VHH binders against Putative methanesulfonate monooxygenase ferredoxin reductase subunit (msmD). Designs and how they scored, part 6

Target 1, 366 residues: Putative methanesulfonate monooxygenase ferredoxin reductase subunit (msmD), of Methylosulfonomonas methylovora (q9x406)
Amino acid sequence: MTSLARADDLAAAPLARENCAVSVETKSGVFGFDCAPGETLLYAGLRHGLTLPHECATGTCGTCRARVMTGEVDVAWEEAPGAARFKRDKGDVLLCQTRAVGDCVLRVPAEVAAKPARHQIPAYRTGLMENIRRLTGDVISFEVALSAPMDFDAGQFVVVEAPGLEGARAYSMVNFTRSADRIELVVKRKPSGGFGDWLFGATAEGAKVKVFGPLGRATFHADEHKNLLMIAGGSGIAGMMSILASAAEADHFRTRKGYLFFGVRTLADGFYLQEFAQRVVEAQGNLEVTLALSHEDPAGADHPDHPGVKLASGMVHEVAGRAMAGRYDDLIAYVAGPPPMVDGALRTLITQGGLSPSAIRYDKFG
Key: E = the ipSAE of ESMFold2; O = the ipSAE of OpenDDE; V2 = 0.75 times the mean of E and O plus 0.25 times the DockQ between their complexes.

## First folded at step 1 (VHH)

Design g10 (framework vhh_8ghr_2)
Fold by ESMFold2-Fast, scan of step 1:
Structure g10 (fold): chain B 366 residues (1-366), chain A 121 residues (1-121)
Amino acid sequence: as target 1 above (366 residues)
Amino acid sequence: EVQLVESGGGLVQPGGSLRLSCAASGFTISDYSWIGWVRRAPGKGEELVARIYPSSGSTSYADSVKGRFTISADISKNTAYLQMNSLRVEDTAVYYCARGSYSSGKYFDYWGQGTLVTVSS
């Protein structure tokens, strides 16, 4: 519930007052880094350049699993879905939900590298909330003016912390610019979602937020010269818009094909439709956009107000699977949305489509 | 350099009032930050009793002090306050002013030295 999701919980005492020294044992050796008070171990390691395993970075996927070997830690969300199969009695934790109370030693069952030369090393920035716009009854777009420029790849996301709300939330960038001084994000409101409800309120415009990023591996690179398949559910469309913007700047669709499938419940739930229609025109026949309706049968094959946008009935991954049959040549697939949708798309692309797992890039959002 | 300096503590009788002040230097309290009041009584852990996000004026309180304590901030003076009314013996503690840069307002990375509040007859 919204009131409970936004309720201030002052029962927990403040944790460590000083930076904690963290040592992490990996398959590639032992690495050290500092963790600031209240900072999660994942974000601390990532901003020091360590390639710690992660996907959602917000408690859902379980990829940032680690074991606490020594030291005391605070697990902010013990019932996180990604931790469902953890051996908690042996110290298993999600690094994205775990804060150091003092110096500690972790074990990560993966190969980890230090890559100090990476230009896209994640970092904290403060941001100013601006241009909050309602796109539909339950979808809000907003911009964050950053305290320092962020260089990111199309398809990447950030985590955002809003004042008074518990935890960080992951949002893919909608725009694409190098050395971005602002980012555009979009969120679909859930009935019990605190952040979405805060955005619908009067206090969000002009509010300061904390941003960590860029994050994510589902990135577009025009120099791969691949055809693009994009499957998005709900707010997963955000990263696809960034990919489309990057592809346009690189003139990618002059020689390559693009296929975008965007899943919504009804025609009225569709957004970015004018942008899609414009991108289709600019791509001169090399980009196809389909709006997949899960709760409504379309009256025709084309959107009534945007003829360049196709309509189909069904779950987005099933619509994409049928439409893409025989069309997987020289292609990279990008999938973004809630875990059930992403899992369905992966199954369809691998088993029905015969697409190689190495040709599929995805993000799951909690 | 970030510093927080508390003042206004002292001895007061049950039912009395005190106003604590927290003077900030090295940063502006209207920056991205929570200012909190954390107390520690002998034999007890730390308790976050009140916090404010000065740039918006958003406040929250522990159930133990709700209706009796009021947190406020004066951006022009770069100072936060805790007005404590209807004080009880159980409010006896060292009160710390703290600044946190984390959105939840539960974690504080800069702390004052503390000021003692004693509620006793």
Scores: ipSAE 0.013, ipTM 0.504, lowest interface PAE 7.7, mean pLDDT 83

Design g11 (framework vhh_8ghr_2; at its last look DockQ between E and O 0.01; V2 from the best seeds 0.00; counts 0 for: pae E 17.1 > 2, unsure alone 61.1 < 65, placed apart)
Fold by OpenDDE, look of step 2:
Structure g11 (fold): chain B 366 residues (1-366), chain A 122 residues (1-122)
Amino acid sequence: as target 1 above (366 residues)
Amino acid sequence: EVQLVESGGGLVQPGGSLRLSCAASGFTFSSYEYIGWVRRAPGKGEELVARISGSGGSTSYADSVKGRFTISADISKNTAYLQMNSLRVEDTAVYYCARYYWDTSGEGLDYWGQGTLVTVSS
């Protein structure tokens, strides 16, 4: 009867009881902000208007890297993928996974401004989960009625915390409207994903959630007057839908071209097809939408049920690369989806398309 | 051209004190940059003794000098200082000031002074 040594409950370092003063040394100067008990350093800084570097804001990308110079902090997720290469002994942390236990001094190796130049300052809101709908066998759409209206740029995301679930999840807005009192989000169910499973359950409808945002910099702006290339995989299509909506509102495709490539496994895995067809019609020939099938060969060049949606066989980044040959002029590219897809797309755009990294905006969804 | 010039070294008895100065030119101490003091003792490798941020808000010390040495900076003079108290024979070394950097590309010391000799001898 080998006594399984009870993994000693490493007593979670006591969270701060009061707000902590945080000082951040950056390439642009020193900034200060207060961090509430239990609040992550990233979110605290962002809500104060600091343009702290971040991408996923959920522990995966590593972009919000900082070093604790002085003070005590607590890391909520020590095994976070984004921190895998960090020198912990030197005080390296992810801002999005770190909470202040006392007053602390941080160093952030980036340019930082006290206020965003263009984007809204993110804030906390509460939300109610509504209109949970199954789009496919493994994709769910849901709405969040927000406690306060939210202005956001198309392509941004929010972080959602659900009751009883550990950790925050990032989701891109599907819709676009000014002063949005409701946002639409998409989730792909993963075998190990607690949040996805929760959403498929009957208890998610009407549930109160915590929302933080808007976040992200992969945003669309009509005043840039650029052609749009969008490459999406899975739930990465969410941000592209928002971009399309914003572009439509701005009548962007009157004078500019749009190219959307949506990667799915099979034809049956496709969703938002009616919306694509509608957007294509509205754009009067200046928007092309292609569904890329990685695990099925299409019977024809067009979707049988949605005229105007093109079909192609292959990985989405490969399909896009072939279709966009010679068409990369005056273009901003948006890429969103699983990390391997995003990496493939970035490689294709840079090496084959010759795009500058500055012309590529992307989100990696874990 | 970036230059760092150390001064203040000399001979001192055990238990004595010295104050080293590092005058920087060609760059200005910023909140993002650090100045460090590195010493090389005879027969020993380099040891980072102390570092200070350009803002003066962050300081770090080697365990060997903690509680005895104090690093400071006067931004208006673009000068860093190392106050060394309770000096020991083992503190005998050439002391260099250097610019310490840490960013997304890595960390290191990229500019060095000529060094100043500190001898602790009874």
Scores: ipSAE 0.029, ipTM 0.541, lowest interface PAE 3.3, mean pLDDT 89
Fold by ESMFold2-Fast, scan of step 1:
Structure g11 (fold): chain B 366 residues (1-366), chain A 122 residues (1-122)
Amino acid sequence: as target 1 above (366 residues)
Amino acid sequence: EVQLVESGGGLVQPGGSLRLSCAASGFTFSSYEYIGWVRRAPGKGEELVARISGSGGSTSYADSVKGRFTISADISKNTAYLQMNSLRVEDTAVYYCARYYWDTSGEGLDYWGQGTLVTVSS
């Protein structure tokens, strides 16, 4: 027989419909918000308009570090990579992996602000999976038809929770539109990538998913009137497509320069190439796009099927560093991709480019 | 010419142990950033259960096996090992040794062994 305590816990679950009250102590003051039972503390705080620190929002980066001061919480993924150096005995947690069991008090060692209602506030939406298309042997594109429109900034991402799969996964929006009733996302399949494997299966088309967003601080704003450097590895190109679409809408490259470096292993791994070629033509000399091949030497300086797309051999951050020498004036850099790429690019931009952290916006996905 | 050859699979009772070996030939083991063990059960996707750096220092494990499986490497023998303890019925799968890359383009697998079957059953 099951113990009485366990039976009571199970019996109480359907009756526990009230939100938990959360108080968060920050460098900029104390804020309060409600957390739904089973909801992560990061998503609860974000949907109440608090600018809680985050990068991946899915357990890998460690940026959403906080300390539990009082109250009981449940950590869904105790061994999350982002928490490897945390002091668990002191109450250190990742807010994106922590759920409230009851009322609690948190400490966040950062400046936190409340977003006004007129700005984008992350929210839950349901979605329908549609238009699933294979772009390469291991890259797949899909659209999600949203239950309610989402307004987002170019460069932002959402987290998606698929039926039957544990946890949420972060994907940058490929498109850019105001009041989006649909979002376009792209994924590169990887070992133990359950979502990628599910997308290659027969049941993903028409499936209902849960979406939380928009998220992310690596956003493009044309009114900053800066030159743009974009460095992307693999599926990190997604957010750059959104930035390019926003820049085109604002006619940004009429007076500003853009440089996009897209890292792939081989020529056959390149995608969005026709769109890059078209964007280069439209920018009339003010946008350069380079496909960096880490595992193949190109036969020439230009893509054979897309003359506006340049080819170079090497790791994308090294290719970018060499090409950008002397060209860092009035520049904001956008970096997106796996940790090895982002870390390499940040080092290049700081040491060779002399860029301050405020001029570098990045998304690091595990 | 490049080969990863697994051995040590078989039938074992729940709670038992097995040690899988992966012998690499046609290349130097230490030339890879990571060597991984990937399993696939019938009707399931691939799961990376463990990986170790080519230098032998850094390891990682899937949550489903953490605390029960241990990956190690003997660089002088160009061989990786997966020590599997406290085996469960759900560990039944074909186990592959593979070169795991994590580079500027993302993550993936370059070379695969033929696989070795592990069956956990009475």
Scores: ipSAE 0.376, ipTM 0.670, lowest interface PAE 2.6, mean pLDDT 83
Fold by ESMFold2, look of step 2:
Structure g11 (fold): chain B 366 residues (1-366), chain A 122 residues (1-122)
Amino acid sequence: as target 1 above (366 residues)
Amino acid sequence: EVQLVESGGGLVQPGGSLRLSCAASGFTFSSYEYIGWVRRAPGKGEELVARISGSGGSTSYADSVKGRFTISADISKNTAYLQMNSLRVEDTAVYYCARYYWDTSGEGLDYWGQGTLVTVSS
């Protein structure tokens, strides 16, 4: 193959002018839904109540993989990292990056259900950007005042599309409340670019954004009455804040144990530490929080400014494995972070912890 | 263990060239949206100089280096490179290789190495 042959083969197809009928053939049945012009197949299926597979919803993880069996589609981001291992000549696509051109049939290699009992059905909303605050040198929190109330489960996220900025971004809710008029989100700012720089620009405060959600399957439910293990790398900590808020509302730690491991590079990179310390106090010995430092050896076992927050050196999944030995009784694990961290944590939980896959809920981000 | 190791820095005259390397271990580039080069000049903040997609195909550059610097990757060797041509005194900085990731709560730099010093001086 040559770049000329690839360019000719990849010429963009025209977008649909009308709703298209989409059929998905899954491991658990065949389901149909309408896909609106310009809408991704993932969002269309999810808003119809189908539990289509997804993790990141942004093109990086590959979990929303499907194969086009008949009909023509438009793939918006052919270079998406989640498509790196795709059999393109067989019609493999990411549902989150693909739009219908006409009626089509796809194979989804996953179990899919329609409107299961605990499923929050995603919807399109608009929102206003508010309360943009820096938490650390490179971590920014912000709120979105929603156009309509949203119900979500703790651990879920939304996808946000900002005006004038390429691409939509996925963010886990930090807060938890029923019928939320407002959601709180957090992002790590990268140098000289991206959504973080836009957040501090002249037009971000008060800007109107598009929001789709709630999304995500790694959810906390207090009525399951389980001990909790939470392992977060990077910005994956946001969903753990929501889980802790939901657990506190339910008084979960009166009778159950919780363990949170938060991976950062150095002591100075930690955030939400005051909130974690307060949660530890409120739990009266039933919640343990450890900040895992990948680039620093701590001087002591306790955070100097936030008593109740423990310190350990190492990658977060390794720290969790060492600390959790013999402590996996009656437990559900929540893992959120970059793929290598999630893979390491899953390996540790299965091999050292003896957890079944049904006891592990995770979001694997690119 | 995840590790990013930079090399290739040194002293060079204005107008000269250097090639920086970033060898990665403990992960593969294709697992991440971008591998990037960030620099910190004396008395200045951090600047994202160049990015290349984890698959090796898509690149972008800061305006300050566009046309002079080229980022590339050898995915099979898990190594990224920054070719720096037509160097200026203002390019003097510690250059860090960095790993970008995307998650449901945003995007960010996950790891960077200890850096390699580039000094442009007569």
Scores: ipSAE 0.000, ipTM 0.175, lowest interface PAE 17.1, mean pLDDT 81
ESMFold2 (binder alone), look of step 2: mean pLDDT 76; pTM 0.767

Design g12 (framework vhh_8ghr_2)
Fold by ESMFold2-Fast, scan of step 1:
Structure g12 (fold): chain B 366 residues (1-366), chain A 123 residues (1-123)
Amino acid sequence: as target 1 above (366 residues)
Amino acid sequence: EVQLVESGGGLVQPGGSLRLSCAASGFTFSESYSIGWVRRAPGKGEELVARIYSSSGYTSYADSVKGRFTISADISKNTAYLQMNSLRVEDTAVYYCARDYSGYDFWGEMDYWGQGTLVTVSS
C-alpha cells in the first residue's frame, strides 16, 4: 500500500541527496522533478507544481495512469482497482501507487501545466486529530490541526496517513478558509475499513497524522459567475459543504442560483440538515437543497424538522434530473460520491442536461 | 468516418531528403488528438518515429531519428508532415500515418491508420 513520505523529513531538511530524477513526457512537453525516498511519483510531481492527472490519488480510479518508458519502479499496491485494465507489459502504472527505484522517464497522456492557474501547490504537513464527532450511526467528522497553514480551494481534498495503518486515504475538506490552520473532514465507515475503525475505536483524539494536499481539480470559483448544481452521495457531501461555505463568503447566491441534491438511503441517514436549512434562508430563494431518499418514501415534500430542506424519493441523479429539467443554463455541475452514483449523475448531466464535460467537475471515492 | 491519406514516399539515395504528407478527414487537428508516423521494415517490428499533439504542437521522436526527422502539422489544411533528412539505408520501411485519440486516461494506441507509403533508401 501507498505510504506518504514523512512530512517532518521534507519540511525540516533540504531534499535528500538520494532523490531520484524523474522526467515526464506530456501532451504539453517534458517536465522534470525529484522524487524523495519512499514518495509516490504522483505526490512528487504534484508538490513540484505539475498538474498531473488525478482523482482519488489512492489507487481506485485510474486517472493517474502513466507509462514507464525507462527506469525501474516499485508498485506499492499491484492489485489496485484503478489498474485493472492496464497494459502492464507495456509499462502502465498508477502514479499514486508507484515509487522510483532510480532515475526514470514517464509518459502521461494529458496536457500538464508547470503551475496550476488557481490551485495551490500540494505539500506535506503533519497534523493533530481533534474534535472527533459522531454525526450518524456510521458517519464521523474530525478536525486536523496542521503543522503549517494550507491554502486550498473549495472542493479540494487531502490524503491522510494514520499511525499504524498502511496506506493513505482521501477526504474532502468540509470547511473553507484561506490559510487554514485546521481542516474539517468527514468519513463514512465501511465494513473492515481500517481508518474508519481507528476513528470509531476512540484512540484517535490527539493522534499525529500525516497529510498531503490540497488535491483535486473539482473546485469552485465565485468569479466564474455560474449557477451551481451539486450532486452528492454519502460522504461526497463533504466537498459540497466547502463549496457552500465559499459561495456564502463571496455572496455568490445574491445573483446566482444553486441546487444541491444529497443522496442518502433513509431520512435517518441525513446529516448537516440544520446547516442546509440556514444556507437556504441566507440565499433568499436562490439556493434549493433536496435530500433524495433511495430506500424510503418521504411522508411529505419538506423535511419535518428542517423546513428549508426538500425531500424526494429516488436515486439522487434521477431526482436531480427531474428537478433540473429546463434549468441547466449558465451552470457548473459538481458531483461527488461512490463511482456508481457519479457515473449515473454524469450520464444524466450529459444526456438529459446537455452539459459539456468541461462544465462538469467530479470526484469519485472508493 | 476517419480517413488518413499518405503521399510522398519513394526511392532516395543515402544522405538524401524526403517529405511525407498525411491528409486527414473525418476529424479536425484542433481536437484533442495526436498524429504519429509509424514505420515497419521487413523483419522488424513497428516503430513510432514521430508524434505531434494537435492542441499544443508538442512533438516527440524516436532516438533513431532525432535531429534528422521533423514532424509538423498545418491545422488549416488538416495535414501532417514528416520531413526526413540525412536518410540512411536502415530508414527503409513502409511509413504509416496514424491517429491516436488522446482520451482522458491513455494515449499510445493508434485507432486509425493510413494505407502506408514505401520509403526505400538505396544506392
Scores: ipSAE 0.000, ipTM 0.278, lowest interface PAE 14.6, mean pLDDT 82

Design x01 (framework vhh_7xy4_2)
Fold by ESMFold2-Fast, scan of step 1:
Structure x01 (fold): chain B 366 residues (1-366), chain A 120 residues (1-120)
Amino acid sequence: as target 1 above (366 residues)
Amino acid sequence: QLQLVESGGGLVQPGGSLRLSCAASGFTFSSYAMAWVRQPHGKGLEYIATISGSGGSTYYSDSVKGRFTISRDNAKNTLYLQMNSLKPEDTAMYYCARDYYDSSGWFDSKGQGTQVTVSS
């Protein structure tokens, strides 16, 4: 029952004057690592091979909660939704939003291990912005040509930092390759979001960006031989595309069922529709795709231009709940989108679907 | 400079009514769908209602259908939530939100909230 973990291979002393020494007290022991200037404590710990708890890595979920025991820290986003329940006066912080000002001691109420496999450890890479394409009036896709290959699992995401823009932004990979020299990402524009506005401003092509990853634990593995439920809102569809690509490569839907529910506001806001229709054909009846329209009533049950894509009216988690009634057998659920959508989906899957938490994999994005 | 300011919360008896307001600034209000979400003490965010940019379409969670009405005044950049037949389980911090189903990144459009307490 005792967990044994060592931190001997982690940097115990700062490598430069600007680095801060961090000590983390966990249920499985004490670990040390260094945190670079401007780097969040979560990313610093992860790149040193520590399995620090995380989900969104951008302030919305609360999973990377820790307590600052000693030392001074700076919280980048004090109002982050994931921190709403925290005892800030007692040092509670989100590691993904917290930067070290000096050496500090943290407490993480979880078992943490040091990863031995180098290729599984998140790392910083530089990348070049390429193939920037507008998919709808408010959705843009882009590719990042990486400085070094990234080995990732379908459903994982990266954090991107653009030149001149403050803060990190999480984007799930749309493509799937085991040793990727290029990743495809997609973003929904927010006027105050910065990164989206930069992409829509047409100054981003050829720009050098900083990428941190791979991140996330909502990963698909075909050898689990499970039926798949995928519920996505907006740009949360990105990870589902990666899962579909991995499933297709493994011929997963030859023996298992898949159900994808993609929430958008209106029919005109739908994207990847041709690819969904093609995936439905290739799965030979074992994959169903439904576009859920939250702000428009569809004229019929099928997309007029993509007959394999079904249409339904309502919030995506409610549409999924109605369609999935009685169909939760032998299933892993993947949920990706903004926190309110994810919370609604989780409620439906647990109360209506009877799914255990271990059968539900999710990512919360802002 | 994007700002959302919620108001109108307070203490109310079961069966009572409250009207929440959200004053929006720093963006083109009429171009965005707007939502009300709530967070009970010690729990996660729960979606309750959304309204299209034009106000032509509205959607509600099952827990509030028939009791709550979302509306907007685009000329005043204001979002409203009329809450009727309030129940103790409606007790929560209520937040105004923009583009939450279609956005990646932060909830920078979520305001500070307004507390609603339904108690006898």
Scores: ipSAE 0.000, ipTM 0.199, lowest interface PAE 13.4, mean pLDDT 79

Design x02 (framework vhh_7xy4_2)
Fold by ESMFold2-Fast, scan of step 1:
Structure x02 (fold): chain B 366 residues (1-366), chain A 119 residues (1-119)
Amino acid sequence: as target 1 above (366 residues)
Amino acid sequence: QLQLVESGGGLVQPGGSLRLSCAASGFTFSDYAMAWVRQPHGKGLEYIATISSSGGSTYYSDSVKGRFTISRDNAKNTLYLQMNSLKPEDTAMYYCAKDLYDFWSGYSKGQGTQVTVSS
């Protein structure tokens, strides 16, 4: 995996102090930016205010695809899953895995804007790992105390790079506050996951990490006055918590409806249940929360310990599809989770729901 | 290299018909669901229809259901859209797409074919 550029590495290597001039040809014109030594082309472009296409920003999707037209580049993760359909001999690369060796010219076959007003411009911050807590046997929450405040929109994520671990990992913010001096993140442990294993170890507390963000376009804005559909699988619930917090602050559910579907394997795998129950009470009938169990049939329609949280059997996108039939009016859908779940949800929302792509906001993780 | 080439558009009177074609290459066509989307001049993208990899399932937006028919010929790597009872509101650039996600990002968007419905 590609490590984020580190200040110590940049200071130690004489050649690492030379910035590379990058030119990117897009459907909306030609833009230029500087790329720091060891920095990926995606992060370099994003921090200069370019809306370069991206989704995971960590090599698992193909969204940041570009072509190197001239110049030499270094690809840190050549076997990245997002690059499986690329023609490397033609210069195809993932910008989130690619570093410039010298000045280069890229082609991005997409519309790109410079310094858009609604999107916060991503930046590097250092952070300290704090308040690491186990929520279930394989789910852990943690906070990162930031070196400088970060403005972000509800639904956005950051990438985190831990010392001694290869590559960056994407995590949506769980909290919502403007000018945040700390962010709350949650992770579900993956088999063979180095970052998860590090978090469950003793050396993670108080560790210094590098954070890049905010990232992502699956953002909630209360001033759009829309009904909300939220479909989350696994750690995709993190961004939905941030959306719920933002909606509560804006008193959004006083006049609008919300529907949250959270997919887990079994009842015991559910978390944030008390928070969901509290949000349902506060919304006075305008928010419905359903925990979808893919590997267990619930004994009843309601969670026994958390009034207001509904239970249903099935895959979360299928549960949402059945429950939402005839209820897609004046609605924006937010979808977050693993690619197969997101793809299934997108298909259902477009074909069954009749939603335009502009009414669907999503993030694919892992 | 993935290529999608749309054709069959043109000028047609209201109430008329057109058949659009999309020639696909650079991927195993029979493994993928395909879609038609359109973009009127100066407006956003609008989903029209999707067909499963086998052709066994089809889905339509409410604005075209009963008037448009999506089909495919996997032996010829070709996707079709039969458009009947055309309305001025159907005037748009029409695109075929292998992956709606790639289409939204612009990566699998072909040149398109222009359909103009005017008296």
Scores: ipSAE 0.000, ipTM 0.128, lowest interface PAE 19.3, mean pLDDT 80

Design x03 (framework vhh_7xy4_2)
Fold by ESMFold2-Fast, scan of step 1:
Structure x03 (fold): chain B 366 residues (1-366), chain A 119 residues (1-119)
Amino acid sequence: as target 1 above (366 residues)
Amino acid sequence: QLQLVESGGGLVQPGGSLRLSCAASGFTFDNYAMAWVRQPHGKGLEYIATISWSGGSTYYSDSVKGRFTISRDNAKNTLYLQMNSLKPEDTAMYYCATEGYSYGLEDYKGQGTQVTVSS
């Protein structure tokens, strides 16, 4: 086993600059926090317990939009997709891409809470890359042994910063364990991308990484006593695995229904199939799992090697819409995947399913 | 007092080699990933290479992969960049840097050492 004795010493805070004082004006009042040298304003606020708006936390979505009212800031990724339509002359920024140069005042036009009881406060941890396993031709699973335990809710994610790679990358936890000393993450290789190439190149085993989290609000709580709909595309399945693990620990499917739809291109691209089959058996008829094939017509309705895993042809949100017709009673929907898939699922759930926005929890990963 | 001091730059002919050094002091060197970045005249900073805190992992920009080698000596608090097969396009001020918070180039960098590749 790799020693973690020095992992906590990786923090950049002791470097040449001092902390900056940040004030943030919100609909809920004014809050103050310190931003460490080189730290983004989003991560600084989140680790002080402020529920600042965010989705991707990595520059793509635009949800962490804020306005700099006073003070000097540095924008790390000026061409970030989430900032394309911002009024930069008026101080509009993405908090996940913005670093304080000195003391500053921000405005966030949203309701923000400080240290709410049901929220785990995000923090920096260092980690060591371990147990890197190839699941398919373009999907890799890995574990990160953490410098300090992390409490998280099923469905949450972390951002990982690898040595030599620019920017942080968001990955949902696959496992669910209270006071986790390690987390399991999964990544699907993109045609372009540094982290996937690094991970697939096998130089990552034993590497020290920086982890910030837990993040995300698409969380499962068994005490809500709801039926579950889970729609996942690609690596979006990671958070659903965590939800299934949490539901199993709570014996949730003894009295509630679950429906999981996992979109992949072909049958050969499916993974976690044995885990799905086991969960279906354990749920005794109260959990249905369907693998949706967007580029292959399955020969039968059931997976040939994994009893209990159903097969269907089509885009995952369309497959889910057809299968769920008339079955939206007393349900929370969880959706995770690429933006086009998530947007398609949201349209289906709201228009066809009649679900209120409060009954839909989602994460977009781009 | 935190300090990074680069050295080893100079004038070389295309196809030549240089070895850059960075002497680090005022912090626990073996706890931090280290990087080399460069800035050509009138242009922004460009990432070149990174080495993990232990020296076990190295990463390179596509422009220098196969030509440059980053290394470190933790006992001497020194970072190195071996530059082979130098091209005119490698002409820049070279800085060593420590790991910083979040996205972007390293938060703390030294004074730099000039590399000029010309006949």
Scores: ipSAE 0.000, ipTM 0.124, lowest interface PAE 18.2, mean pLDDT 79

